# VHH binders against q9y6x5: the designs that were tried, part 305

Target 1, 379 residues: q9y6x5
Amino acid sequence: LPPKLLLVSFDGFRADYLKNYEFPHLQNFIKEGVLVEHVKNVFITKTFPNHYSIVTGLYEESHGIVANSMYDAVTKKHFSDSNDKDPFWWNEAVPIWVTNQLQENRSSAAAMWPGTDVPIHDTISSYFMNYNSSVSFEERLNNITMWLNNSNPPVTFATLYWEEPDASGHKYGPEDKENMSRVLKKIDDLIGDLVQRLKMLGLWENLNVIITSDHGMTQCSQDRLINLDSCIDHSYYTLIDLSPVAAILPKINRTEVYNKLKNCSPHMNVYLKEDIPNRFYYQHNDRIQPIILVADEGWTIVLNESSQKLGDHGYDNSLPSMHPFLAAHGPAFHKGYKHSTINIVDIYPMMCHILGLKPHPNNGTFGHTKCLLVDQWCI

## First folded at step 14 (VHH)

Design ga64 (framework vhh_8dlx_2)
Fold by ESMFold2-Fast, scan of step 14:
Structure ga64 (fold): chain B 379 residues (1-379), chain A 119 residues (1-119)
Amino acid sequence: as target 1 above (379 residues)
Amino acid sequence: EVQLVESGGGVVQPGRSLRLSCAASGFTVSSNWMGWVRQAPGKGLEWIGDIYSGGYRFYNPSLKSLVTISRDDSTNTLYLQMNSLRAEDTAIYYCATGKDYYSLAFDIWGKGTLVTVSS
């Protein structure tokens, strides 16, 4: 029987939540599997970019999904959530479900993972759901488990995406212990449902399951706003993305726009594209705008308005508040092993190894994850 | 081939008004984003204002009381009306547009027309 892998993402699951709240179902999962305490995500620490990095092993400048809102300076195309069906945006990389379908006579299945309802290199996930946030976790799980048991050729790679705790993290902020406790308990219950469903269907013992996330969450406040309109009129530039990383396309003169912005706020760094720190790996792509503004942790960039968000992400990827975790269970993984940190780009070559696939060139290092795997030597 | 040709520049006395024209060929002004930009001697480019296909106009705040942008769709021409001209308004004035409808930066420029405000 070919190896099988289910990749599950709970959007916005900050690693430190594991230390501040009880997760009995997740703890039982980890007890007989592995835990990576921190996953260092890619910059910018946003949903679409990091979900695509997980399945390609590439930095954003390499895979081309550089933000949730983008403009391509060469082709003059615009990207937003409504434009995610255009393969143009996704074609700069080959995600693992495409590799899985093309290298082996195998199928892939997807419940809502970003990019899985788009034909990429003329290949779409064998089984998929068109993105719809209103579809319940139970319905997504029912479809995934049905496809894992009733597919020809067999589904060997499956993905499952859930919008929480990100939506509640934005609404309440991560410091709201009462509301976040309720939300995180519900997520733990969903993890319990997932495990029980897999056990009832006879999948649990032979399926590799990864539970991870794309980023964390930090507390925001109406006392921590950066008003761009106080420093520069919107007529000087076109705004491609706003907060906490603003993507600025100057209408005319980059240097003049930069000079108006560089002293706008002590809580925001202003970069010309070529001056973006190398450690971000966020420079070499036509979809990265000529000027990027990076707000300090917990600060929100606004246009002469208040912000309703009490939590946000997108900030510097060196910040622990931006880091998710990774937990895994299955025949490929050790039992009861804890690891401190991996890079989010390392997940892709690890998954390729588990599935017996040859990875496309990527930025991950297989050596960083080998201690998680039973068939590998650890230092 | 898209071409922009500015006209109406010259020597004008302080306090006078001047209207610059930009004749467009190879595309339709009413269907495109267009604007005016100037460059004073020895200084950088200064954005004056723009107009979108839907008729929305935006102006440089330091200039908005002194300038008006308009267009005549029947003659495919963009205009810049300037009032109360000062010596500081001496510059080469360019009209500009995007390469296509989806452009968000000025990438097609005319050759410019020189305005000299001198007594």
Scores: ipSAE 0.000, ipTM 0.210, lowest interface PAE 18.8, mean pLDDT 89

Design ga65 (framework vhh_8dlx_2)
Fold by ESMFold2-Fast, scan of step 14:
Structure ga65 (fold): chain B 379 residues (1-379), chain A 119 residues (1-119)
Amino acid sequence: as target 1 above (379 residues)
Amino acid sequence: EVQLVESGGGVVQPGRSLRLSCAASGFTVSSNWMGWVRQAPGKGLEWIGDIYSGGSKFYNPSLKSLVTISRDDSTNTLYLQMNSLRAEDTAIYYCATGKDYYSLAFDIWGKGTLVTVSS
């Protein structure tokens, strides 16, 4: 039988939560598997971009999902979390479920992972759920396990996405220990439920399971706001994305818009597209707007208003607060091994190796994940 | 042992068509996936499209109406047909393949062929 892999994402699970809170179920999973303590995500550190990087192994400039809000000047199309179903946005890369279905005569299954309810290169996940945040974790898990157990061709790659702890991280902020403790305990309970159901259905012993996340979370404050309206009149530009990375499309001369913005706040960097730091790998895509504003950690860009967010993400990917973790268990993985850091783009080629798939060109480095795998030598 | 040799580049006038070839030696093009990637002067790599071993094709959507990838298994050659060429299509064009599932990205590249679109 071909190898099987279930990829699980808990949105916004900051890596250092593992050191500040108790996770008995996750710790049992790790004890018999592997832990990567920090995963360095791609810039910008947002949900849609990083989820697509996990399954393509590409930087955002290469896979084309460069933000949670995008605009294409040629077609005049807009992308947002409420308008994300046009294949146009997703077709600049080939995600692993498409490769799985087309290279091998195998099926893929998806419970809410971003992009899986969209036909990409005319290929949609064999089994999928249309995105609906109201669907319980249990229902998502029941569908995934049913498809893993009862499919022809067999489901060999499955994904499962959950919106917490991101939603609570935004609402309460990561420094709210009382509220975050309750949320994170619930997530640990869901991990326990996942393992138990896989065991009850006879799937656990032969299934590879990866638990990861797309980004972390940092504390925000009403004392750390950048009012964009104090810098520039809105008649000068069209706003494509706001905070903490603002995407500015000038209605007038780009240089004049840049000059109005460049000295507006000591807590915000203003870049012409060609001046964006090379280390971000965030320049070579037409969906990246002519002027990009990058707020310092914990600062929120607003339009003459207060922000209700007590936590946010999207900041510089070198910040540890923006990093998630990765834990894995299964026949492909060592038991009781800890690794310090990998890049989020490294997950894709590792998953391709586990499934026996030929990866598309990507930005990952397989050597970074070798120590996790039983069929590889660590040195 | 595995080599990819691109050919067919050169100077071409705007609005015209050009076909690039990639001759493979040391492996069969039908046994592996292959792709075309270009790099314009001063820019990063831009993916054009891929063809899988079974013949399935994937294209960069911004280029889909302008390019066609094909292969001739009998001559062990990969092709890129480009139509309605513009100045912005000026680039070095590479054919590339990965050899195995251990590798993560561009394992095997040709040396590239330069296409210059000018009047």
Scores: ipSAE 0.000, ipTM 0.125, lowest interface PAE 19.3, mean pLDDT 89

Design ga66 (framework vhh_8dlx_2)
Fold by ESMFold2-Fast, scan of step 14:
Structure ga66 (fold): chain B 379 residues (1-379), chain A 119 residues (1-119)
Amino acid sequence: as target 1 above (379 residues)
Amino acid sequence: EVQLVESGGGVVQPGRSLRLSCAASGFTVSSNWMGWVRQAPGKGLEWIGDIYSGGSHFYNPSLKSLVTISRDDSTNTLYLQMNSLRAEDTAIYYCATGKDYYSLAFDIWGKGTLVTVSS
């Protein structure tokens, strides 16, 4: 029987939530599996970029999904937040479900993971659901488990994406203990449902399950706004992305735009593309704009007056508030092992190893995840 | 002590709908998985469906279009809604739960409620 893996993402699940709230079902999952306490995500710490990094093992400059809103300077195409299905945006990398289908006589299944409803290199996930946020966790789980049990060629790689706690993190902010407690308890209950369903179907003991997330969340405030209109007139630039990382395309000389922005706010760093810190791995792609503005943690860049977001992400990936966790269970993983930190790009080569796939060239380091795996030795 | 008490059974005409209730005491219905099982005269037990702690529902495929399982966490009650009843639906209906969240067996049962579909 070929190895099988289910990759589950709860969007915006900040690692520190595990310390501040009760997760009895997740804790039981970890007790018989592994926990990575912090996953250092890629910059920018946004949903589309990090979900694609998980399944490609590449930094954003390499896989091409550099933000949730993008402009490609060579083709002059715009990628919108409305889930643009043009394969052009996704074709700079090969995600693991494509590799899984092309290297072996195997199928992939997907419930809403970003990119899985798009043909990438002329290959779409064998089974998938078109993205629709109104579809319940239950329906996504029912489809995934049906496909895991009733597919030929067999489904060996499956993904499941859920929008919470990100949506509530934005609405209430991560420091709203009352509302976040309710949301996180519901997520723990869904994790319980997932485990129980896999057990009832006889899948649990032979299936590798990874539960992770793309980023964390930080508290924002109406007292921490950067009004870009107070610094520069709209006639000088085209805005490609706004907050907390603004992507600026100059309509006049780049140096003039930079000079108007560079001292605009003490709570924002302004970078010419070539001056973006090397540690971000966010420079070598035509979709990265000539000037990038990076707001300090908890600060929101606005054009008008107010922002309704009480929580946000996209900030510097060195910030612990931006880090998710990774938990895993299954025949490939140790039981009761805790690990401190891995890079989000390390997940891809680990998953390739579990599935017996040859990874495409990637930025991950397999050695970083060795201690999680029963068939490997730590240094 | 954990107890389950089914109610709502009785004689019903073919083609009509019926809702059964299961009142739980000694535990919270949302803290464990629960299911409905029936036994027709002279037949074995037939699984109808389950509801898990988090609210996920799973049904016997042969019955899915005819039944809905729900719960009211505020009244600690599980429900089974049945539509388009047929003579073949005549059975004793049981609600049941496992001894813990991860149990795959029905360890705790009610006494059942009889549903008779007759013209």
Scores: ipSAE 0.012, ipTM 0.494, lowest interface PAE 9.0, mean pLDDT 90

Design ga67 (framework vhh_8dlx_2)
Fold by ESMFold2-Fast, scan of step 14:
Structure ga67 (fold): chain B 379 residues (1-379), chain A 119 residues (1-119)
Amino acid sequence: as target 1 above (379 residues)
Amino acid sequence: EVQLVESGGGVVQPGRSLRLSCAASGFTVSSNWMGWVRQAPGKGLEWIGDIYSGGSQFYNPSLKSLVTISRDDSTNTLYLQMNSLRAEDTAIYYCATGKDYYSLAFDIWGKGTLVTVSS
């Protein structure tokens, strides 16, 4: 009987929420499973890039989803969360559901995940839902468990994506204890519902379940704004992405645009593409624009307007506020083990190992996750 | 001791709506999974739907557009809202729960409340 894996993402679940709030259902899950306290995500710390890194094991410059908004100067194509269905954007990597279907002739299922409703290398998830944020957690859970239990060839890899606590993190900010405690309690209750549903359907004992997230959240303020209009006129450039990492496509000489931006704010770093710090692994892709602006933690780049966001992400991936966690349970995982940190790109080779798949070349290190697995020796 | 008491049944005309209540004592509705089941005269039990402790709801596909399950944690009460009632909805309606959070069957039942749909 082939091993099965369900990968669950709660968008924007900052790692230190686990220390500051009570999660009785998640704690019961962890008690009989494993916890990685910090996952070092990839730069930029945004939803589409990090979700695609989880399922490919690649840095953004390598898998090609380098932001939530992208531009390709050669093809004149634009990418956004509302215009993401062109396979062109996704074809620079092979996500795990494609590998799962092609290597073992098994099925994959997606109750949503960035990329799962797009044919990638002419392959789409065997079962999937088109992305729609209005679909309830209950409907996603019902579909994914139905597919896990009633499919031929068997579904061996499945995804389940949920937009919270990211949406509330943006609206209220992570320091709003009252609103965040309510949202996080609801998420813990949904984790409880997930576990109960899997138990009631007879799936729990033989299914590997990973619960993780793509990034964290940091507090923003109307007192921490960088007005780009005070630095440079719109006639000089096309804006591809704004905040907290601005992607600038010059309409004039690049050096002239750079000189106008370079000393504009003490709370923003301005990089020519070739000067982007090597530690970001964010340089070697045509979708990365000629000039990148990186705001300091908690600062928002605006165009002569206020920001409605009280929380945001996308900042430097060395910041603990940007880090999510990973918890896992199932026959592949130890029980009651806690691990300090892994890189988000390490998740992919671990999942390939669990499923018996040969991973595509990737930036992850299998050795970093060995201590989580029962069939491996901890180093 | 866990007790469930249904109420709100009665005679209703076709096409109307009705809300049933289930008052729980001896346990907390927000910490347990609960469901509604009905039995029409001379027929077997028909599952209507469940609500899990976290609020996730699962319905009989034949009924999901016609019913909604909800709860009020402050009054420790479970509800079943029914819309567009038909003669075939005539039944005794039961609320039920499991013995614990991970129970695989309804172990605890109320006495039921009769709903009659007639013109």
Scores: ipSAE 0.013, ipTM 0.522, lowest interface PAE 6.9, mean pLDDT 90

Design ga68 (framework vhh_8dlx_2)
Fold by ESMFold2-Fast, scan of step 14:
Structure ga68 (fold): chain B 379 residues (1-379), chain A 119 residues (1-119)
Amino acid sequence: as target 1 above (379 residues)
Amino acid sequence: EVQLVESGGGVVQPGRSLRLSCAASGFTVSSNWMGWVRQAPGKGLEWIGDIYSGGSYFYNPSLKSLVTISRDDSTNTLYLQMNSLRAEDTAIYYCATGKDYYSLAFDIWGKGTLVTVSS
């Protein structure tokens, strides 16, 4: 029987939530598996970019999903949540479900993972659900487990995406202990439901399960706003994305726009595209705009208005508050192993190894994850 | 320093019940991951069950109907209730805890208490 893998994402699950809250079901999962305490995500630390990096092993400049809102200067196309079904935006990379389906007559299954309801290189996940945030975790889990047990060719790669704790992190902020403890307790209960369902269906002992996330969350405040309208008039530029990384397309004079922005706030960095720090790997793509504004942690960029967000993400990927964790269990993984840090792009080549797939060229380093795997050693 | 002291072991007849106690000092039972592990003569360690600081209980599926773990936070004591004891339940029973909440192993153990099930 070919190896099977279920990849689960809880959006916006900050790594240090594990230190500040109790997760008895997740702890039980980890006890017989592995834990990576911090996953260093890609910049910008946003949902679509990082979910696509997990399944391609590529930096955003390479896979082309560079933000949740994008403009392509060459084709003049605009990307938003309502336009995310255009394959154009997703075709700069080959995600793992496409690779899985093109090798050894295997199927893939997907419950809401970003990109899985889009035909990428003329290939869509064999089984999928069109994105709908109203669909319960239980329904997503029921479909995934049904497809894992009842597919020909067999489903060997499955994904499951859940919007919490990100939605509550934005609404309450990560420092709201009362509301966040309630939300995180519900997530831990969902992890318990997932494990119980897999055990009841006879899948648990032979299935590799990865639980991870795309980014963390940081506390925001009405006292930490950067009013872009106080820096520059709207007539000088087109705004492609706002906060906490603003994507600025100058209408005529790039130098003048840059000069009006560069010293407007001590709480944001202003970069010409060619001056974006190399460590971000956020420069070499037509969808990255000529000027990028990067707010300091906890600061929100606004247009002469208040922000409703008490928590946000998208900030510098070196910030621990932006990091998720990774936990895994199954025949491919050691039992009772803790690892400190991996890069989010390292997940893809590890998953390809587990599934016996030849990875497409990627930015991950297999050596970074080998200590997690029973058929590999750190030494 | 952290200390765990098991008590309540002894000789019991088959079919009877027995409750073991684990008195903890140097830390708070209600704030820590704790569990019970046993070792039968000539065999390896067998996990019985855990309780997490938030009050969730997890049991070895083969033992779930036969055992109950509980705690008394006011006396800082963990309990293991065993019902319908059989000869194969003869073992040294250990109370254990991890160094921290996300410990992947029980790092701190009591000395154990012997339970002998015989007629």
Scores: ipSAE 0.000, ipTM 0.265, lowest interface PAE 15.2, mean pLDDT 89

Design ga69 (framework vhh_8dlx_2)
Fold by ESMFold2-Fast, scan of step 14:
Structure ga69 (fold): chain B 379 residues (1-379), chain A 119 residues (1-119)
Amino acid sequence: as target 1 above (379 residues)
Amino acid sequence: EVQLVESGGGVVQPGRSLRLSCAASGFTVSSNWMHWVRQAPGKGLEWIGDIYSGGSRFYNPSLKSLVTISRDDSTNTLYLQMNSLRAEDTAIYYCATGKDYYSLAFDIWGKGTLVTVSS
């Protein structure tokens, strides 16, 4: 049989939740598979950017989804959140489902993964669901397993996205152990349901399954706010994105805007685009604004208002609180192996290898994931 | 300024155990992700395992039952304990760390210590 891969994302699953909470179903999955304790995501540590990096192997400046809210200065287009389906935003890269469909005459299936309900390079996932947060995990799983079992040409790559624990992480904050314990227990139960469903349908033994996430979560507070309105008047700029990375489009001289912002708060770094640290790989794209503000971990940028968020993400990708994990099981993977770290861009070339696809040029290093794979030499 | 100095290599008989040491200076091992890597004669580099901060340890699946990584924070020293040595464990053993904890791209290496398992 041709190799098959199911890629599952639980949005906002911070890596150290694995050490601080009980996950009996996930631990059984890991016992017979592999665990990467920390995945270093791309900057900025937000949902759309990192989900697209997982499936393209590219930094945000290269794949073009540079934030959850974007403005393109050349075309003057605005990207709003999850409801914007203009292919323009997604066409700077080729995601793995497109490669899968074009190289091998194979099908792809998707339940809610960002970008899968958009035609990218005139190719849309063979089977997909239009994004709708109200659709249950069970319905998403039922569709994915049906498509994996009953497709011609065969579905060889499938994706499944779930919004938790991100939504609860924002609402309660990651330090609310009582509420987060309930949320994470529910996620573990969903993982148990996933494994049982795959076993019942006879898919488990021949399917490679990756369970991962796009970012972590850090605790925020009403005591840690940066009021942008106290720094600069609204008439000076257009705000493209707010917190914790503010994207500023000046309406006046860029230097004047920069000078008003640069010393406004000790808990925020202010960068002219060309001064953004090279280690972020967040500079070479028209959708990155002329001035970027980066809040310190746990600080929230606001516009003369309180913030109701008790948790947030988007911060510096070197912060362990921003890191997700990766667990995997299947014929391609070792059993009972734990690995320390990989970069999130490394997932794409690994997945291409498992599926027998030639990867598009990417920022991942296949060598970083070799230790996970039964057919590879480890270094 | 920053140095890694390895010791403990030598000739050992098959089936025996050996402990390698790596002394760090100019930085603190307990604050960094420390790795052990080896290179057998005529072969490429092979990652053995690593240890970070609070004692989290990770190993190459081919070597998991045969090696243990530890550290002594009071002496700023990293250790590799090897058990049931085989002829194929003959290699130069390096300790290493990188600027980026999340990459296997290492920029600080020890000089290496040779382990020869007699056959």
Scores: ipSAE 0.000, ipTM 0.408, lowest interface PAE 11.7, mean pLDDT 89

Design ga7 (framework vhh_8dlx_2)
Fold by ESMFold2-Fast, scan of step 14:
Parts: structure tokens; sequence; C-alpha cells
Structure ga7 (fold): chain B 379 residues (1-379), chain A 119 residues (1-119)
């Protein structure tokens, strides 16, 4: 029977939460599997970009989902709905579910993972749910497990996405221990429910399961605001994305706009596109705007108003607060092994190896994940 | 020591709704998974649905639109809400759980409560 893999994401699950809160169900999962303590995500550290990097193994400049809000200067298209179903935005890469369906006679299944309700290169996930945040974790899990057991051709790759703890991280901030404790306990309970469901259906022993996230979360404050309106008038530019990475499309000479912004705040860096640090891998795409503003950790860029966010992400990907973790269990993985760090782009070639798929060219390095796998020599 | 006691059964008219209760003692309802199972006269056991420790609910696909499982952690009680009752819903309804959270079988059962759907 072909290997099967379920990829689960809990949005905004900061790696450091594992050290500051108790997760009895997740710890039982890890005890019989593997833990990667930090996953270095791609810049910018936002939901759509990082979820697409996980399933393509590509930096954002290469897969084309460069932000949650985008503008393409060549085609004049705007991506302003986080559920935008125009294949144009997603067609710069081939996600693993498309590869899974095209290389072998196999099916894919998806419960809400970004991009899975969009036909990409004329291929949509064999089974999927249209994105709707109101759909319960239970309904998502029920559909995924039903499809894993009752599909022909067989579902070999399945995804499950959940919006927490990101929504609560934004509302309360990661330093609110009372509220975050409640939220994270609920997530641990959902992990327990996931494992129990897979065991009851006879799926647990032969299924590879990865639990990961797209980014972390950092504390914000009303005392750490950058008012963009104090430095430049709206008549000078079109705002494509705001905070904590602002994407600026100049209406006048780029140099004039840059000069007005460069001295706006000591708590943000202002880059011309060609001056964006190479380590970000965030330059070579028409959807990256001519001027990018990058706020310092915990600072919020605003337009003459207060921010209600007590937590945020999108910041420099070198920051530990932006890093998620990865835990995995199944026949492909060692038991009781801890690994310090991998890059988020490394997940894709590892998943291709587990499924026996030929990966598309990607930015991941298979060698970084070898120690997690039973069929690989670690040294 | 785990004990389950079902209640709320009785005679109900076709098309009506009914809510069954299961009072648990010796453990808390949110610490283990629990389910409902029924047995119609002269027939085998039919699984209705489960609720897991974390609150996730799973139903028999044939019954999903007709039933809802819920719990009240403060009263340590599990509930089964049934809508649009038909004569074929006449059965003894059992509340059940495993020996522990990781048990894969119904090891602990109540004595059942009889539901009769008739005019």
Amino acid sequence: as target 1 above (379 residues)
Amino acid sequence: EVQLVESGGGVVQPGRSLRLSCAASGFTVNSNWMGWVRQAPGKGLEWIGDIYSGGSRFYNPSLKSLVTISRDDSTNTLYLQMNSLRAEDTAIYYCATGKDYYSLAFDIWGKGTLVTVSS
C-alpha cells in the first residue's frame, strides 16, 4: 500500500509556547515520534506565504504568495481577499497535492489549508472544503479521516488547517498567560482528539502525521506605534500592505517617496526593493513593491489611528518569536528524537521523500531532515 | 470506579424531539471519550456517536442530521438530543466509555434507558 501523510497546521503556534505551557497530548505524540524545536520560516512571517512555502519548498519570491495582501504591477491585479480563488496568484509554484495527483494514480484531501480550494495548474485537491472559518475542527477532522479511509484512487496526502492560536494571539498577545493558557489547553485537547480519532478508525499505526505551524507571535503595544501619516501624505503613494511589513507603490518618483519615509521612525527599516537584505530571499517577484518598510519586533505601522492588536507576526524571520515548531509521528519517523532547527522550506522535500514523489526544484535541503527519518543515515 | 446512569427515556410521539441524559460518577466527562449506542428490539447494537475529551464530536453518518451530542462539565453529564423521532428510533439507549482515554473500545456501559416512539 502506498505511504500516507497527514499534514496539520495550528496557525500562529510559537515554538516557545512548548516551554512555557503544558501539552500532555502533544507530549505523548512526541514521545513516540520526533520534535523539531524551531522551524525557521520564510520572510515575510505571514500566514499565506508560509503555508504555501511548506507545501512547495520555495521562498515567497519564488512561489508568488509574497504577502496576505498583494498587487501585481504587470497585470494590475489586486489580492485583497484572504480567500481569493483566482489561480493567477497561486500558479507560480506547484504544491505537493498537485504533484501527488499528477505523478501517481493518487488522491489528495484538504480541510482548509490555504490554496487547496483553488485550481492550481488546472488541478484542484481531489477532496476539499471551501474555506470557511466557521467550520468546526470536528467537521474538518471528520472529512479528512473519511476521505483517508474511503477514497479511490487512495488519498495519500491530506492537510488540515486550524486558525488558532493565531486569532487569540492577536487579540490577547502572547504574554497574556491566563488567556493563552486556556487557548493552548484547547489546542492540546484537539491534538488528543485527532490522535484518538485516528486510532479508533485504524489509521494511526500506518499514517505519517506532521503537526506544525506557519509562524509565531510577538507582543505589541499602544506604546509601540509608527504613524505613517506623520511622515508622508497618501497622495504620494498607494499602500498595498500595512503592518508590520508595509508595501509601498509610489505615485511619484520612487526616490522622493523613499526620502520622505527613510527618516519616519527609528523603529522601522526602509528598503528600496534592490536593497532588501539577501537573507530574506524577498526581492525577485513583480508582487514585491518598489519600497518595503520593515517594523522592528513588537512595533505596529498605523495610519493615524490606534491598533487593537496585542500580538502580531510578519517580522524578521531571524527572530525566535516568529518561529514555529514541527512534531511528527508515524512509520517514516524515529521515536523519541529531538532535533534543534530546520528551515520551513525543508518540509517539502522531506514530505516528497515520505510519499515517494519526485520534488519540483525547491529551496529546501533534504539533508537537514535526514535525522528524523528511519530509512536515512543521520551523520 | 466508573458508573454511568442514563435517564430521559419514555414514550414520545412521532416527529417530536427528546433529550437523553447520562450522569457520570467516578470520573469527569471531559477527561475521557464517551458515546451513545442504541439497540432496537430484536436487532443488534447501533453506534450513534462519540464526544472526545477535547469536545470533538463524531456521528454515525446515517444519523448525523437527526442527533446532537453535548456535555455539561459542571454537572458531569452527557446528553443526546434527538429530533424528528420515528417508530424505528424505538430502542434502549446506552451511554458508554472506555477504561481510559486511550482505550479503543466501549468497556463501561450504563444500564440503558428505553425510548418508545408511538402514537
Scores: ipSAE 0.105, ipTM 0.639, lowest interface PAE 6.0, mean pLDDT 91

